# VH-VL binders against o82653r152to333, part 29

Target 1, 182 residues: o82653r152to333
Amino acid sequence: KSLNVGIIGPPNAGKSSLTNFMVGTKVAAASRKTNTTTHEVLGVLTKGDTQVCFFDTPGLMLKKSGYGYKDIKARVQNAWTSVDLFDVLIVMFDVHRHLMSPDSRVVRLIKYMGEEENPKQKRVLCMNKVDLVEKKKDLLKVAEEFQDLPAYERYFMISGLKGSGVKDLSQYLMDQAVKKPW
Below, E stands for the ipSAE of ESMFold2; O stands for the ipSAE of OpenDDE; V2 stands for 0.75 times the mean of E and O plus 0.25 times the DockQ between their complexes.

## First folded at step 18 (VH-VL; framework fv_pasotuxizumab)

Design u2 (at its last look DockQ between E and O 0.27; V2 from the best seeds 0.00; counts 0 for: pae E 3.1 > 2)
Fold by ESMFold2, look of step 18:
Structure u2 (fold): chain C 182 residues (1-182), chain A 122 residues (1-122), chain B 107 residues (1-107)
Amino acid sequence: as target 1 above (182 residues)
Amino acid sequence: QVQLVESGGGLVKPGESLRLSCAASGFTFSSYEMYWVRQAPGKGLEWVAIIYTSGRTIYYSDIIKGRFTISRDNAKNSLYLQMNSLKAEDTAVYYCARGTEWFNMDYYFDYWGQGTLVTVSS
Amino acid sequence: DIQMTQSPSSLSASVGDRVTITCKASQGISNDVAWYQQKPGQAPKSLIYAASSLQSDVPSRFSGSASGTDFTLTISSVQSEDFATYYCLQHNSYPWTFGGGTKLEIK
């Protein structure tokens, strides 16, 4: 059994730290064979005969320098084609940074991924770095900001540094792997 | 060929309402964020509002203070601005502008309408 | 709200002159700045996105740059069709805000 999980979010959202906390090592576990296409595995969580493979989402934040609008648009569009291949998509952001100075690109990512349900893909929103937020009521304000997003099945408040909430996320992903159609 | 055509401007008295429309053609309207921008005579540009592709997510400038409502009808390729409780300071040319496709991370208004004049005068 | 302080408010130039126009953001906004050109009676036209990237069909005499919160639009050699009003826009944080504009006039 396997579950393919894409993780999208800005740099330094804590994608690698979360993955490493869950699995402990990077292991290449699977590739989608198209004769030409492979995906980088960020990590593999294994329990019994079940594995959860975490994949990076390359190319969504391409360097703009030296490329025209048309060329960047085509590259970004090609990268987004691969997002639909994942069984579960984790949309991840640094909630502490969001409270200080929200990034419009991150807001757009969260809102667009959450606006319309996708029957072929489960999506979750992960608010990372909650340990850095002094006033826990501010987490409620961020949850309110993103509450009307029906495509997100679950919201997770996690700390990649301390591991808070990470076990719940791991268990959710393992549950999805077990429930996945044969 | 991308075209944006505003309509619905005119002369109104303070306190009255107007509804602006923007008819879009030449592109997949439902894939783009849409904006309203205004310009008072002899003054600079002021951002008014953005609406995301589905119409669910909306942000407004503080200058309208809850008096305007942006909306879209993707089936009719149309963007709207309902303007209530109009004041003399709302006198401006109102532009409809196309933003970005939902999957692009760059924001730019690459196409603008020609604008429609709203005059609020006693 | 992020303030975009654009300067100068107007300037005069001759064909062939090098012109610079500056916008200063009141806080960090990454490269989320666009530049627009507007001629009288016309809608604005996009020149620069992402602080320094030329929009399609914009002449190479136009360029944009960023240093911290200072953003510049440069016209290396002004042509007769460049006399217009120029605006910067920040789109880093809502509400989005324009600079006050710079009117480029013929000497």
Scores: ipSAE 0.388, ipTM 0.726, lowest interface PAE 3.1, mean pLDDT 82
Fold by OpenDDE, look of step 18:
Structure u2 (fold): chain C 182 residues (1-182), chain A 122 residues (1-122), chain B 107 residues (1-107)
Amino acid sequence: as target 1 above (182 residues)
Amino acid sequence: QVQLVESGGGLVKPGESLRLSCAASGFTFSSYEMYWVRQAPGKGLEWVAIIYTSGRTIYYSDIIKGRFTISRDNAKNSLYLQMNSLKAEDTAVYYCARGTEWFNMDYYFDYWGQGTLVTVSS
Amino acid sequence: DIQMTQSPSSLSASVGDRVTITCKASQGISNDVAWYQQKPGQAPKSLIYAASSLQSDVPSRFSGSASGTDFTLTISSVQSEDFATYYCLQHNSYPWTFGGGTKLEIK
């Protein structure tokens, strides 16, 4: 079984930390051709006869503060062309940052990806860096904030750095895998 | 044509409560984020709150957080601002404004109401 | 919080003049800046969004630009109807914050 997973989020979302934690085997600089676009493989998670491939989606990544995009629409359009290539899309953000000073772009991303369903794609929301949050009730507040977005099948509270909640996410991804050649 | 009409403003004493309403028409209300912005007499604009299409996604300015509550009723095409524990500093014209559609990655206010005056005075 | 320092607070110009209003953000905010015009006794009107995009029905004499944390609203040739107060808004991070405003007066 196999699954192609795209991870989208701002630079501080901790995507690399999560991938590093989850991935047993890092395939450096491996490019896989998906239907129309070549994506860089971030890592591969293998358990038994199931393989989960994680891909970076540069076109979907939020720009750092200070970097301007002239045409948001064009950016969104370009992002969508890549998003459709993945079986599962993980939208990830720093929940600690969100609690302190929400980045509007992150909120936009979460909103946009959470409103429009893709019948060929499952989407999950990952609140990362929970280890930095002192009050657990605050995490629930954030979860509640985004729980009404219909396109998200599930949300996960995780620490890519510490590994909290990552097992559940991994299991979920494994369960989404389908029989197809690796 | 897009229209936003605020109501509910008036004179109140410190510590009292007031509920503002904004009646929207001319567009699919439920598809848009909505905002409150206020302006004290002779002062500049101040962002107050935002409510996304999802009624649970809300952000407030720090100065009003905990005292004011933004809400919406999509069935009534209405935006609300419940203001509790009002202070003299809350005296302002309050504007409702339309934001962007749910699928829009940009934020901006394209339509504004004419505002309603709230005066908090002893 | 992100501060938007708007300058000047006021300026005088004649019809036909070129005027520039600047907002400086306290930190990087990409192009998440909007500009608004307000005339006395009226609600604000949206002019610019995304730092440089004109709203519908806004005259082409208005333009917005961005350089780092500096954002500029320019009126290439001031018209009589342009005398008003202008505000910048950052919506990069909550809480959103307006600039202090710039009153454009007739010379």
Scores: ipSAE 0.509, ipTM 0.833, lowest interface PAE 1.1, mean pLDDT 90
ESMFold2 (binder alone), look of step 18: mean pLDDT 91; pTM 0.929

Design u3 (at its last look DockQ between E and O 0.10; V2 from the best seeds 0.00; counts 0 for: pae O 7.0 > 2, placed apart)
Fold by OpenDDE, look of step 18:
Structure u3 (fold): chain C 182 residues (1-182), chain A 123 residues (1-123), chain B 107 residues (1-107)
Amino acid sequence: as target 1 above (182 residues)
Amino acid sequence: QVQLVESGGGLVKPGESLRLSCAASGFTFSDYEMYWVRQAPGKGLEWVAIIYTSGRTIYYSDIIKGRFTISRDNAKNSLYLQMNSLKAEDTAVYYCARGTEYFTLSDYYFDYWGQGTLVTVSS
Amino acid sequence: DIQMTQSPSSLSASVGDRVTITCKASQGISNDVAWYQQKPGQAPKSLIYAASSLQSDVPSRFSGSASGTDFTLTISSVQSEDFATYYCLQHNSYPWTFGGGTKLEIK
């Protein structure tokens, strides 16, 4: 079984930390060519006969110059159509940062992604760096805010650095894998 | 322009049921948390319930928990409050109010209110 | 539950006066406080959010501040249209709770 996972988020989201923790072994820089974009492989998670490949999406961030797109047509016509190639799309952000000083890029990203579901892709929200949050109530508040986001199948509270919640995410991803050649 | 219009209020006896509706217009209803707030005659404001965008997450005040049900129909731009086992203490003007957009933690709570609908529970 | 103790319950003022209304939270609630204005026979109107942010279309004579668990609504110079009842709200934790209200009356 295999699964291709794209991770989208701002630079401080902790994408690399999460993948490093999950993979356990740092994978040499590899690139994968898609129909429109070359993606860097962040890591490969293998458990038994199942392989999960993680891909970076460094360019899939909105510029500061505007609000998220409300028009579905505009979203479809954007240059970043490569996200549709992933089986699972993880939208990741720093929950601690969000609590202290929300990153407008995250809000714009969420808005940009829209509310429509892709039948061929599952979207997951990962609220990372929970280890930096002192008050559990604050995490609950964030969870309450995001748990009902349209077009997101699941949300996860995780610490890519410390490993909190990563097991659940890993299991979820493994469960999404389908039988296909590696 | 944003508009919220409550309806369904009236006179009922204790133990009876009533269903309130709130019709929303002028904004993307599905993007916002929605609330019910009530005000007894000559009294202050009291939070009743909140429902998030998907309708899956709901919170109630303890006073009405188990008796009232908040719900929404995003396709109809409507918010509802099913009130069962009504008590005299439930007599109030009931307001629907718009909360915050789903993708922000901005504290724009209750930025728009309806004019309210009066519910009177009396024997 | 978090209680919001609002004071005073009533206040008389003249046009041009500086008015201060206070809400004290029973525990720490960060800046999760909003202020509302209600005139007789009308629905409430939002004034302040996030303790100190002015809502759209609200005159600049209104302001909010926070210090610990003390939250303050200030009208720098009361106008004739400001005579109303004011409420604070905490939305830090459920259940959300309002203050008891402050009626601002003409002296």
Scores: ipSAE 0.018, ipTM 0.603, lowest interface PAE 7.0, mean pLDDT 88
Fold by ESMFold2, look of step 18:
Structure u3 (fold): chain C 182 residues (1-182), chain A 123 residues (1-123), chain B 107 residues (1-107)
Amino acid sequence: as target 1 above (182 residues)
Amino acid sequence: QVQLVESGGGLVKPGESLRLSCAASGFTFSDYEMYWVRQAPGKGLEWVAIIYTSGRTIYYSDIIKGRFTISRDNAKNSLYLQMNSLKAEDTAVYYCARGTEYFTLSDYYFDYWGQGTLVTVSS
Amino acid sequence: DIQMTQSPSSLSASVGDRVTITCKASQGISNDVAWYQQKPGQAPKSLIYAASSLQSDVPSRFSGSASGTDFTLTISSVQSEDFATYYCLQHNSYPWTFGGGTKLEIK
């Protein structure tokens, strides 16, 4: 049993911290498909005969520098076609930054990925860096802000650095791998 | 040929309501975020509200929160601004603007603005 | 809320002059700044996006730059059609906010 998980989000959302906290198996065990070598493999979580492989999805949030408009549009379109390869997509953002001053590009990413139900791919919204949030009730306000996004099957409040909430996410992913008709 | 045509402006008394429309053509309206900007006579530009492509995600300026409602009808290629409880300080030219393509998550940002419609709130 | 402090409020120049206009953001906003030109009786026209990228059909004499929270619009050699009012906009965080404007007048 295997599950391919894409993680998308802005730089410094905490993608590597989360995967480092979750994984205990090195990259070499994750090369089951040639298409996994086109994306950075962040790690593999294993339990019994079940594996969850995490991929970074670089290029979906392109910086302005180094690209013309036609190049940016084509590269974004190519990156979106690769997203269909993942069984589960984790949309990750820094909830502490969002509470201080929402980034419109991050809000657009969250809304774009969450507004349309997608029968081909499961998506979850991951509110990272909850350890930095003083008033925990503010986390509920952010969850309510994004509550009417039907494509997200589940919302996770985590700290990839401290490990808070990470066990629930890993259990969810293992459950998805078991449930899939493979 | 991209075209945005605002309508519905006019003279109205304080406390009354007015509905602005913006008719869009020359592009796929449902692919674009849309927003309103206003400009009081002799003053600078002031952002009013934005609505995302599905019509579900909306943000307002603090100055008009609770009094104005932005909406869109993608089947009619139309953007709307319902303005209630109008005040003299709402007197302005109201511009309809086309924002970014929603399917693109790049740093690219391209605006196109209509020519505006004048709203005058005077007793 | 993010304040955009635009300066100067007005500026006189002759054709051929180099002109700079500055907007300072009250906090970090990445490159999410746009610049607009507005001539009397007309709607604003987009000039610069992403702090430094020119929109299509904008003359190359216009340029934008960013250093920290300071954003600058430069016209390297002003032409007669450039006399207008210029605005910056931050679109990093809601609510979006414009600078107060800079009127570029003929000397």
Scores: ipSAE 0.283, ipTM 0.693, lowest interface PAE 3.9, mean pLDDT 82
ESMFold2 (binder alone), look of step 18: mean pLDDT 90; pTM 0.925

Design u4 (at its last look DockQ between E and O 0.44; V2 from the best seeds 0.00; counts 0 for: pae E 3.3 > 2)
Fold by OpenDDE, look of step 18:
Structure u4 (fold): chain C 182 residues (1-182), chain A 122 residues (1-122), chain B 107 residues (1-107)
Amino acid sequence: as target 1 above (182 residues)
Amino acid sequence: QVQLVESGGGLVKPGESLRLSCAASGFTFSSYEMYWVRQAPGKGLEWVAIIYSSGRTIYYSDIIKGRFTISRDNAKNSLYLQMNSLKAEDTAVYYCARGTEYFIMDYYFDYWGQGTLVTVSS
Amino acid sequence: DIQMTQSPSSLSASVGDRVTITCKASQGISNDVAWYQQKPGQAPKSLIYAASSLQSDVPSRFSGSASGTDFTLTISSVQSEDFATYYCLQHNSYPWTFGGGTKLEIK
């Protein structure tokens, strides 16, 4: 079984930490063609007969109109084209930052991905850096804030750095894998 | 054509409550973020609150947080602002404004209502 | 919270003049800035979004630019209808915050 996973989020979301924690084998200088696009493989998680491949997602980060993208429609189309490359898309953000001063860009991204469903793609929301949050009840507030977004199949509270909640995420990804050649 | 019409403003005493409404027409209301912005007499603009299309994602300014509640009824194409525990400092013209559609990744207010005046005075 | 320091608070100009209004953010906010125009007794009108994108139906004499935490609104040649108050807005992080405003008056 195999699964292609993309991770999208701002630079401070902790994507690298999570990938490093989850990935058993890093594949250097390897690329894989998915659909019509070639992406670099960041790492591979293998358990038994199941392989989860994590891909770089530089093109998934949304850019502002007027700064490289003046045509909003074209920009949106381009973003969707990139998103469709993956079986599972992980949208990740710093929950600690969100509790202090929510980044509108992050909220925008979460909203966008949460309103439109892709029948060929599952989307997961990962609230990262929970280890920095002192009051656990505050995490519930954030979860409640985004619980109304139907396009997200699952919500995870994790610490990519400390590993909290990562086991559940890993298991989820493994469960999403389908029979296909590696 | 897009129209936003605020109502519900008036004169109230400190500590009292008031509910503002914004009636929207000419567009798919449920697809857009909506905003409240206020302006005290002779002063600048002040962001008050945002509500996303789903109605559950909401953010407030710190000044009004805990006292005001933004809500929407997509079936009625209406935006609301419940204002409790009003203070003299809340005296302002309150504007409703249309934000962006859910698939637009930029923030901007392209349409505004005429505003409704709220006066809080003893 | 992010502060937007707008300058000048007031400015006098003649028709045909080039005018520049500036907002400085207290921290990095990418290009998440919008500009609005307001005339007396009227609701604000959107001019610029995403720091440099011109809103629909806004004359091309209006432009926006960004450099670090400095954001500028420029009117290349002021027209009679441009005398108004202008506001910048940061929407990078909640709570969103406006600049203090700049009143453009006839010299």
Scores: ipSAE 0.453, ipTM 0.839, lowest interface PAE 1.5, mean pLDDT 90
Fold by ESMFold2, look of step 18:
Structure u4 (fold): chain C 182 residues (1-182), chain A 122 residues (1-122), chain B 107 residues (1-107)
Amino acid sequence: as target 1 above (182 residues)
Amino acid sequence: QVQLVESGGGLVKPGESLRLSCAASGFTFSSYEMYWVRQAPGKGLEWVAIIYSSGRTIYYSDIIKGRFTISRDNAKNSLYLQMNSLKAEDTAVYYCARGTEYFIMDYYFDYWGQGTLVTVSS
Amino acid sequence: DIQMTQSPSSLSASVGDRVTITCKASQGISNDVAWYQQKPGQAPKSLIYAASSLQSDVPSRFSGSASGTDFTLTISSVQSEDFATYYCLQHNSYPWTFGGGTKLEIK
């Protein structure tokens, strides 16, 4: 059984910390499947005969330094075509930074991915770094900001560094993998 | 090739309403985010609102305090700004502008209309 | 809200002068800054996006740079058509905000 999971979000959203935490708790050496040769594997979570493979998604949050609009457009379009190949897509952002100084690009990513259902791909929204947020009501404000986004099957409030909520996400992913051929 | 034409400006009294329109041509309107910017006579530029390509996601500046509503009709290639409870400080030239395509994460202000003047005076 | 403090508010220059206009952001905004030129009676014209990338048909005498929260528009050798008002815009966070403008006038 296998599941290919793409993780998208800005740099420093905590993608590596989350995958390291999940992989470090349930890691076993396993054979992996890859959708394309261009994707970089962040890690593999194995339980029994079930594998969840995590992939980074380079190019989606491309900084525009030194590029004209046409060149940026072509590179971003190419990156988006690769995203449709994953079974599950995790849209991840730093909720603490969002409360301090929201990034319009991150907001656009979250809204764009959440507005339009994709029947071939499941999507979840991960609010990472909740351990840095002092008042729980602030997390509810962010959840309200991103409500009414029908493409997200689940919302997760997690700390990839501290492990809060990570078991729920791991269980969700393993449940999805059990339903897949492997 | 790309054209944006604002209309609907005029002289109104405080408290009245006005609807601005922006007719778009020369590009696939439904693929682009659209926004309004205003400029009081002799003053600087002020961002008003943005609407995403689907029309579902909207952000407003704080300055309008819930009095304006941005909308779009993708079938008619048209952007609108409904302005209610107008005040003297809303007097400005209002510009329609094309943003970036919905799958591009950065914003570009690459095409602007000529503007339409709204004057609010007693 | 992110404040964009643009300076100077006006300046005088002669044709051939090097001109520098700055905007300071009240917090980190990455390279999410655009620059606009506006001549009297006209709509604004985009010059720079992503802090330093020139829009099409913008002369190479224009350049943009960023250092931390300081953003700079430079005209290396001012020409007669460059006398206008210039604005920066941050689009990192809603609400988007313009700088107050810099009027570049003939000396």
Scores: ipSAE 0.369, ipTM 0.720, lowest interface PAE 3.3, mean pLDDT 83
ESMFold2 (binder alone), look of step 18: mean pLDDT 90; pTM 0.928

Design u5 (at its last look DockQ between E and O 0.54; V2 from the best seeds 0.00; counts 0 for: pae E 5.4 > 2)
Fold by OpenDDE, look of step 18:
Formats: structure tokens, C-alpha cells, sequence
Structure u5 (fold): chain C 182 residues (1-182), chain A 122 residues (1-122), chain B 107 residues (1-107)
């Protein structure tokens, strides 16, 4: 069985930390080309006869300022086309930062990806860096904020760094894998 | 070219309802957040509401207090504002405005319609 | 709510003059500021976004800058078509709020 997982989120979301924790062996930087975009493989999780491949999604958000805005825009638009190709899409963000100083860009991303379902793709929301949150009740507030987004099949509160909640996420992903060649 | 055309404005009495429409063309409507912004006669600009590209996420200004409803039909490239329980203070030119595409970092109004005048008077 | 205090409310200038309009935010809002131009009887037109990014169809005599909570729109050399009302806007936090406007009049 195999599963292709895309991870989308801002640079501080902790994507690499999560994949490092989940993946027992660092897979050499393999690039997979889609029709429009090359995605970097973050890692591969293998358990028994099941393989989960994690892909990064860099460059999906425009910079606020810079040269070549039009070119960047086109690039970003093209890059988003590839997002729909993943079996599972993980939308990840730093929950601690969200509580302290919400990034409107991240909020937009979460809302956009959560508003409409893709019948060919499962989407999950990962609130990362829970280890940095002192008051657990604050996590509940964040969960409540995003609870009405129908496109997210599951919500995970995790610490990619410390491993909290990662087991549940891993199991979920394994359960989503389908019989296909590796 | 981007075009936004408002309609539905007019003279109404306090307590009555009015529905504004905005017809959009010249761009991929479903990719953009849309806004209503109003301007009372001789006054400044005031943000009224936002609806995100897929139509589920909505925010209102506090002045609306549940009286107005923003909606969109992406299939028709149309934006709407249902205004109920209108007050004299709601008298303004109402502008339909396009935001930026959903994958950008900014929330400014890059294109505006010419506006439609709503007058609430007894 | 975040207040944008815009100054001056009105300004007289001659063609060729350098003009500066300022908005001060009541709190930190990064560079999430836009500037608009509105002529009488017309809809507003976007000039600047992200505090200093110029729209593609806007003349280079327009510029924006930011310093802390102070945001500035500058017209390096006012032209006859620049006489209008200008507004700043913050889009850092809901609700989005505008400055009170600055009417640029011909001297």
C-alpha cells in the first residue's frame, strides 16, 4: 500500500520537524515532477507493506513585496495545481504563534483549504507546536475557531518536535494508504 | 479588463430592506475575495463586509450588527448584499470591491465598482 | 479596532510640488497598509499596497513608506490629475479601517 501526502504551511509551521520525527530513515532528496511543479520529498514512512511519502509544497504563497510580482503570481498559481494531486493534504501551522500573533496569511490558507472538499483528496488540519502552549484551554479556542471547516476530515494537535500526537497522525495516514505499486 | 457593476440601490424608508448586486467580469471571480465598502455622502470610506473566494468565510463590520448579509454566486460571477432593517445611517454609496487572489498575502481592494447609492429616509 | 489617524485633512499644493500624507496606526500592523485615490464622483482607485508597493498602472511619482506605525504617501511632483482625496487603509486585523482622508486641492 502507498500514500502520497502533501504538507502545506508557512516556513515556521514545523513541517520538517514533523517529517523527521515520523520518518525513521531520511530519504535522499528525491524530486517528484508533477505536470507543473517539482516537489521535494521530505521523507518516506514505511511500516510493513505500507509506504507513506511526504512532499513539501514550497512557494505556494506570494511574497508581500519584491520584484517580478506577476511572474511570481504565475508561478504560485501553477504550483497550486499540483496540490490537488496528493492523496492526503496536511495543512499545518504553528498553534503557539497563532495564539500569540495570528498570521492572516495562515488564516487565509486554513480557511481556503477548509471551505470546500476535494472528492479525490483528504485534508487534515495539523496544529503544530502544542508543546509551546502553556494553557491547554487555549488549544481548545483554536480548535473552536476552525471547527466549522467542512473540508478537513480530521484535526490533529501535535508536536512535531517532541512527538506528541504524532502517533495518531501516523496511524491515520497509514489507514489512508491504498494498494498501488511503490 | 476587470469590471464591477453594482445595482439595486435606491430610496427606501427606515426598516425596509434592499438587495444589492454586483456583476463581475474580466477575471476569475471564484479566485478572489470580494468586499462591500460604503461611503456616506461627503464622508470617508467604511468597510462593510468580506466574503472569501469559496463563499463560506465571512466577516462583517460591527456597524452591520447582523442586519446585512453578504453572499456570492461564483457560477454567475455575482456578489450580493442583502440589507435588512435599514437605518438612516446606512445612507451611502455602496461599492463592490475586489480583493486579491486567495494565495496572496494582502487584503486590499485592488478594483472598485462605480457604486450604487442607497438612501434611507422617512 | 485599529485606528488610522490620517493627516492632514486637507492640503493645498501647486503643480510640481512635493506632497506628503501620513497615517498613524493605533498599534503595530506591520506593512499591511494600502493607499487609495478618489476623485469627485468616482470610485476609489488603488495606488499602493503593502505600504510601499506601487500598483502597475500608477505613476512612479507616487510612493509609499513605513516606519513603525507611521505610514506615508508621497507625490514627488504633483500633477494636475492628482488633485483628489486620498485614503489610507489597514488590512492587518479585522475590521479593516480607513484613514479619514486627505483632500489635495490646487493652490
Amino acid sequence: as target 1 above (182 residues)
Amino acid sequence: QVQLVESGGGLVKPGESLRLSCAASGFTFSSYEMYWVRQAPGKGLEWVAIIYSRGRTIYYSDIIKGRFTISRDNAKNSLYLQMNSLKAEDTAVYYCARGTEWFTFDYYFDYWGQGTLVTVSS
Amino acid sequence: DIQMTQSPSSLSASVGDRVTITCKASQGISNDVAWYQQKPGQAPKSLIYAASSLQSDVPSRFSGSASGTDFTLTISSVQSEDFATYYCQQYNSYPWTFGGGTKLEIK
Scores: ipSAE 0.266, ipTM 0.772, lowest interface PAE 1.7, mean pLDDT 90
Fold by ESMFold2, look of step 18:
Formats: C-alpha cells, structure tokens, sequence
Structure u5 (fold): chain C 182 residues (1-182), chain A 122 residues (1-122), chain B 107 residues (1-107)
C-alpha cells in the first residue's frame, strides 16, 4: 500500500519541518523516488505494510525575479500539470504570517486549488505555525476566510515545529493509503 | 493582439445604476484574472475589483462599499461591472484590465483597455 | 492597507536627461511592485513588474530597482515620447494600491 503526497505552499511555510516531524515516526529505512520535473522527494513514512511518500514542489511558486522569459513561464505552466499526479495534495501556509501580513500569492494559491474539485485527487488545507498565534479566535477567522472551498476535504491546524496536530494529519494520510484502490 | 474594449459608460444621476461591459479578444480569456480600475478626472488610479479566472473568487475595494458587482462570462469573453446606487464620487474613467495568468502568482495589470467614462451628476 | 508614497509629484527634464522616480511602501512587500506609464488622454501601459522586470515592448532605457521598501523607476536617457504620468502599484496584499503618480514634463 502506498500513497503519493504532494506538498505545495510558499517558501518558509514549514513544509520540510512538517515532513521531518512525520518521517521521524517510521520504524524502517525506506525511500521512494520519482522522476518528475520540479518535484523533490522529502521523505517516506512507513507503518506496517503502508508507505506515504512526500514530495515538495518548491519551483511551482516562484519569486518574481525568475520570470524574465516566456520559455521559463511555459516550463512552469507544464510543471503545474504534473501536480495532478499526487494522490493527496497538501496546500500549506503560515497562518501566523497570514494574520500579520497576508500575501496575495498565498491567497490565490489557496483559493485556486480549493475552488474546483478534482475527482482524481484529494486536497487538504494545512494551516501551519499555529503555535505562533496567541488568540484562537484569529485561527477561526482564517478558517472562515477559506471555508467555501469545496475541493478541500479536510482542514488541519498544525505546528510542524512543535508537532501540534501533526498526528491527526499523519493518521489521515495513513487512512487514505489503506483506502486507496490498487 | 490583446484587445480590451469597454462600453456602457455615460451620464447618470445620483442613485441610478449603470452596467459596464468589457469585450476581450486576442488571448485565452478564461486563463486570466480580470480587474476593474478607475481614475477620477485629474486624479490617480484606484483598484475597484478583481474576479479570478474561473469566476468563483471575487474581491472588492472598500471604496465601493458593496454597491458594485463584478462578473464574467468566459463563453462570451466578457467582463462586467454592475454599478448601483451611484454617487458623485464614482465619476471616473473605468478601465478593464487584464491580470496575469493564475500560475505566475503576480497580480499586476499587464494590459489595459481604453476606458469608459462614467459621470454621476444631477 | 499598504500605502505607496510616490515622489516627486512632478518633474521636468530635457531629452537625454536621467530621471528617477521613487515609490516607498508603508510595509514590506517583497518585490511585488509594478510601474505604469500613462500618456495624456490614453490608458495606462505596463512598464515593469516584480520591481525590475521589463515588459516586452518597453525600451531598455527604462529600469526598476528595489531596496527594502524603496522602489525606483529610472529612465536613463529621456526621449520626447516619455512625457507621461508614471504610477507605481503594489500587489503584495489586498487591496491593491497605487502611488499618487509622477508627472514627467519634457521641456
């Protein structure tokens, strides 16, 4: 049993911290590689006969300094098509930074990926760095901001650094791996 | 050649309504976010509204306080602005502006129409 | 809301002069700045995006730069067709906001 999980989000959203935390629970050394453009294997979580393979997609949300030529833009557009190959897509953002100074690119990513369902891919929205947010009411406001997005099956409030909520996400992913048709 | 042509501007009295249209051609309309931006005579530019490429996500400037409605028809390559309860301060040239493709994650206006004048006067 | 404070409000230049226009953001906005040119009686035209990237139809005499929250549009050698009003715009966070404009008058 296996599940391929893509993680997308802005730089510094905490993607590597989250995967490092989840991978640290595996009992056997196992890894799985994929030969895709702009996708990197972050790690493999193994429990029993089930594997969850995590992929990072850092090149899909580029800084503006890299878009000087049309050929580069076409290659980025083609790379976005390959994101549909993951069984589960985690859309991740730093909720603390969002509350302080929302980034329109992050909002566009969340809304675009959440507004239209994909029958071949499950998507979840991951509000990371909740440990930095002092007032729970603020987290609820952000959840309300993004609540009318039918493509997201689940919302997770987590801290990839401290591990808060990460067990729930890990269990969800394991459940999806066992339910996956083969 | 990218082309944006606004229409529907004119002279109206305070409290009346007006509907602006923008006909788009020369690009894949459904791949782009679309904007309305206005400019009062002799003044600077003000963003009014954005509608995302699929038409599901919309944001408005607080300046219009819920009086305007942006919409799009991707089958007709058309953008609309319904303006209700018009006030004298809404007098401006209204520009239809094309954003960038959704995958670039830039939100500037890379092409502008010629604009249509709306005058609100009693 | 992010304020974009543009200066100067106007300036005069002769053909061949170097011109700089500054726009200051009220908070950090990365490089999410665009510059527009608007000639009298015409719609704005895109010049620069991402603070320093030129649009395809824009002459190389135009350039943009960023230092912290200070953004600069430079015309290295002004030509007569550069007579226009220039606007900066931030697109880091809603609502999108513009600078007040800089009117460049060619003598």
Amino acid sequence: as target 1 above (182 residues)
Amino acid sequence: QVQLVESGGGLVKPGESLRLSCAASGFTFSSYEMYWVRQAPGKGLEWVAIIYSRGRTIYYSDIIKGRFTISRDNAKNSLYLQMNSLKAEDTAVYYCARGTEWFTFDYYFDYWGQGTLVTVSS
Amino acid sequence: DIQMTQSPSSLSASVGDRVTITCKASQGISNDVAWYQQKPGQAPKSLIYAASSLQSDVPSRFSGSASGTDFTLTISSVQSEDFATYYCQQYNSYPWTFGGGTKLEIK
Scores: ipSAE 0.153, ipTM 0.669, lowest interface PAE 5.4, mean pLDDT 82
ESMFold2 (binder alone), look of step 18: mean pLDDT 91; pTM 0.921

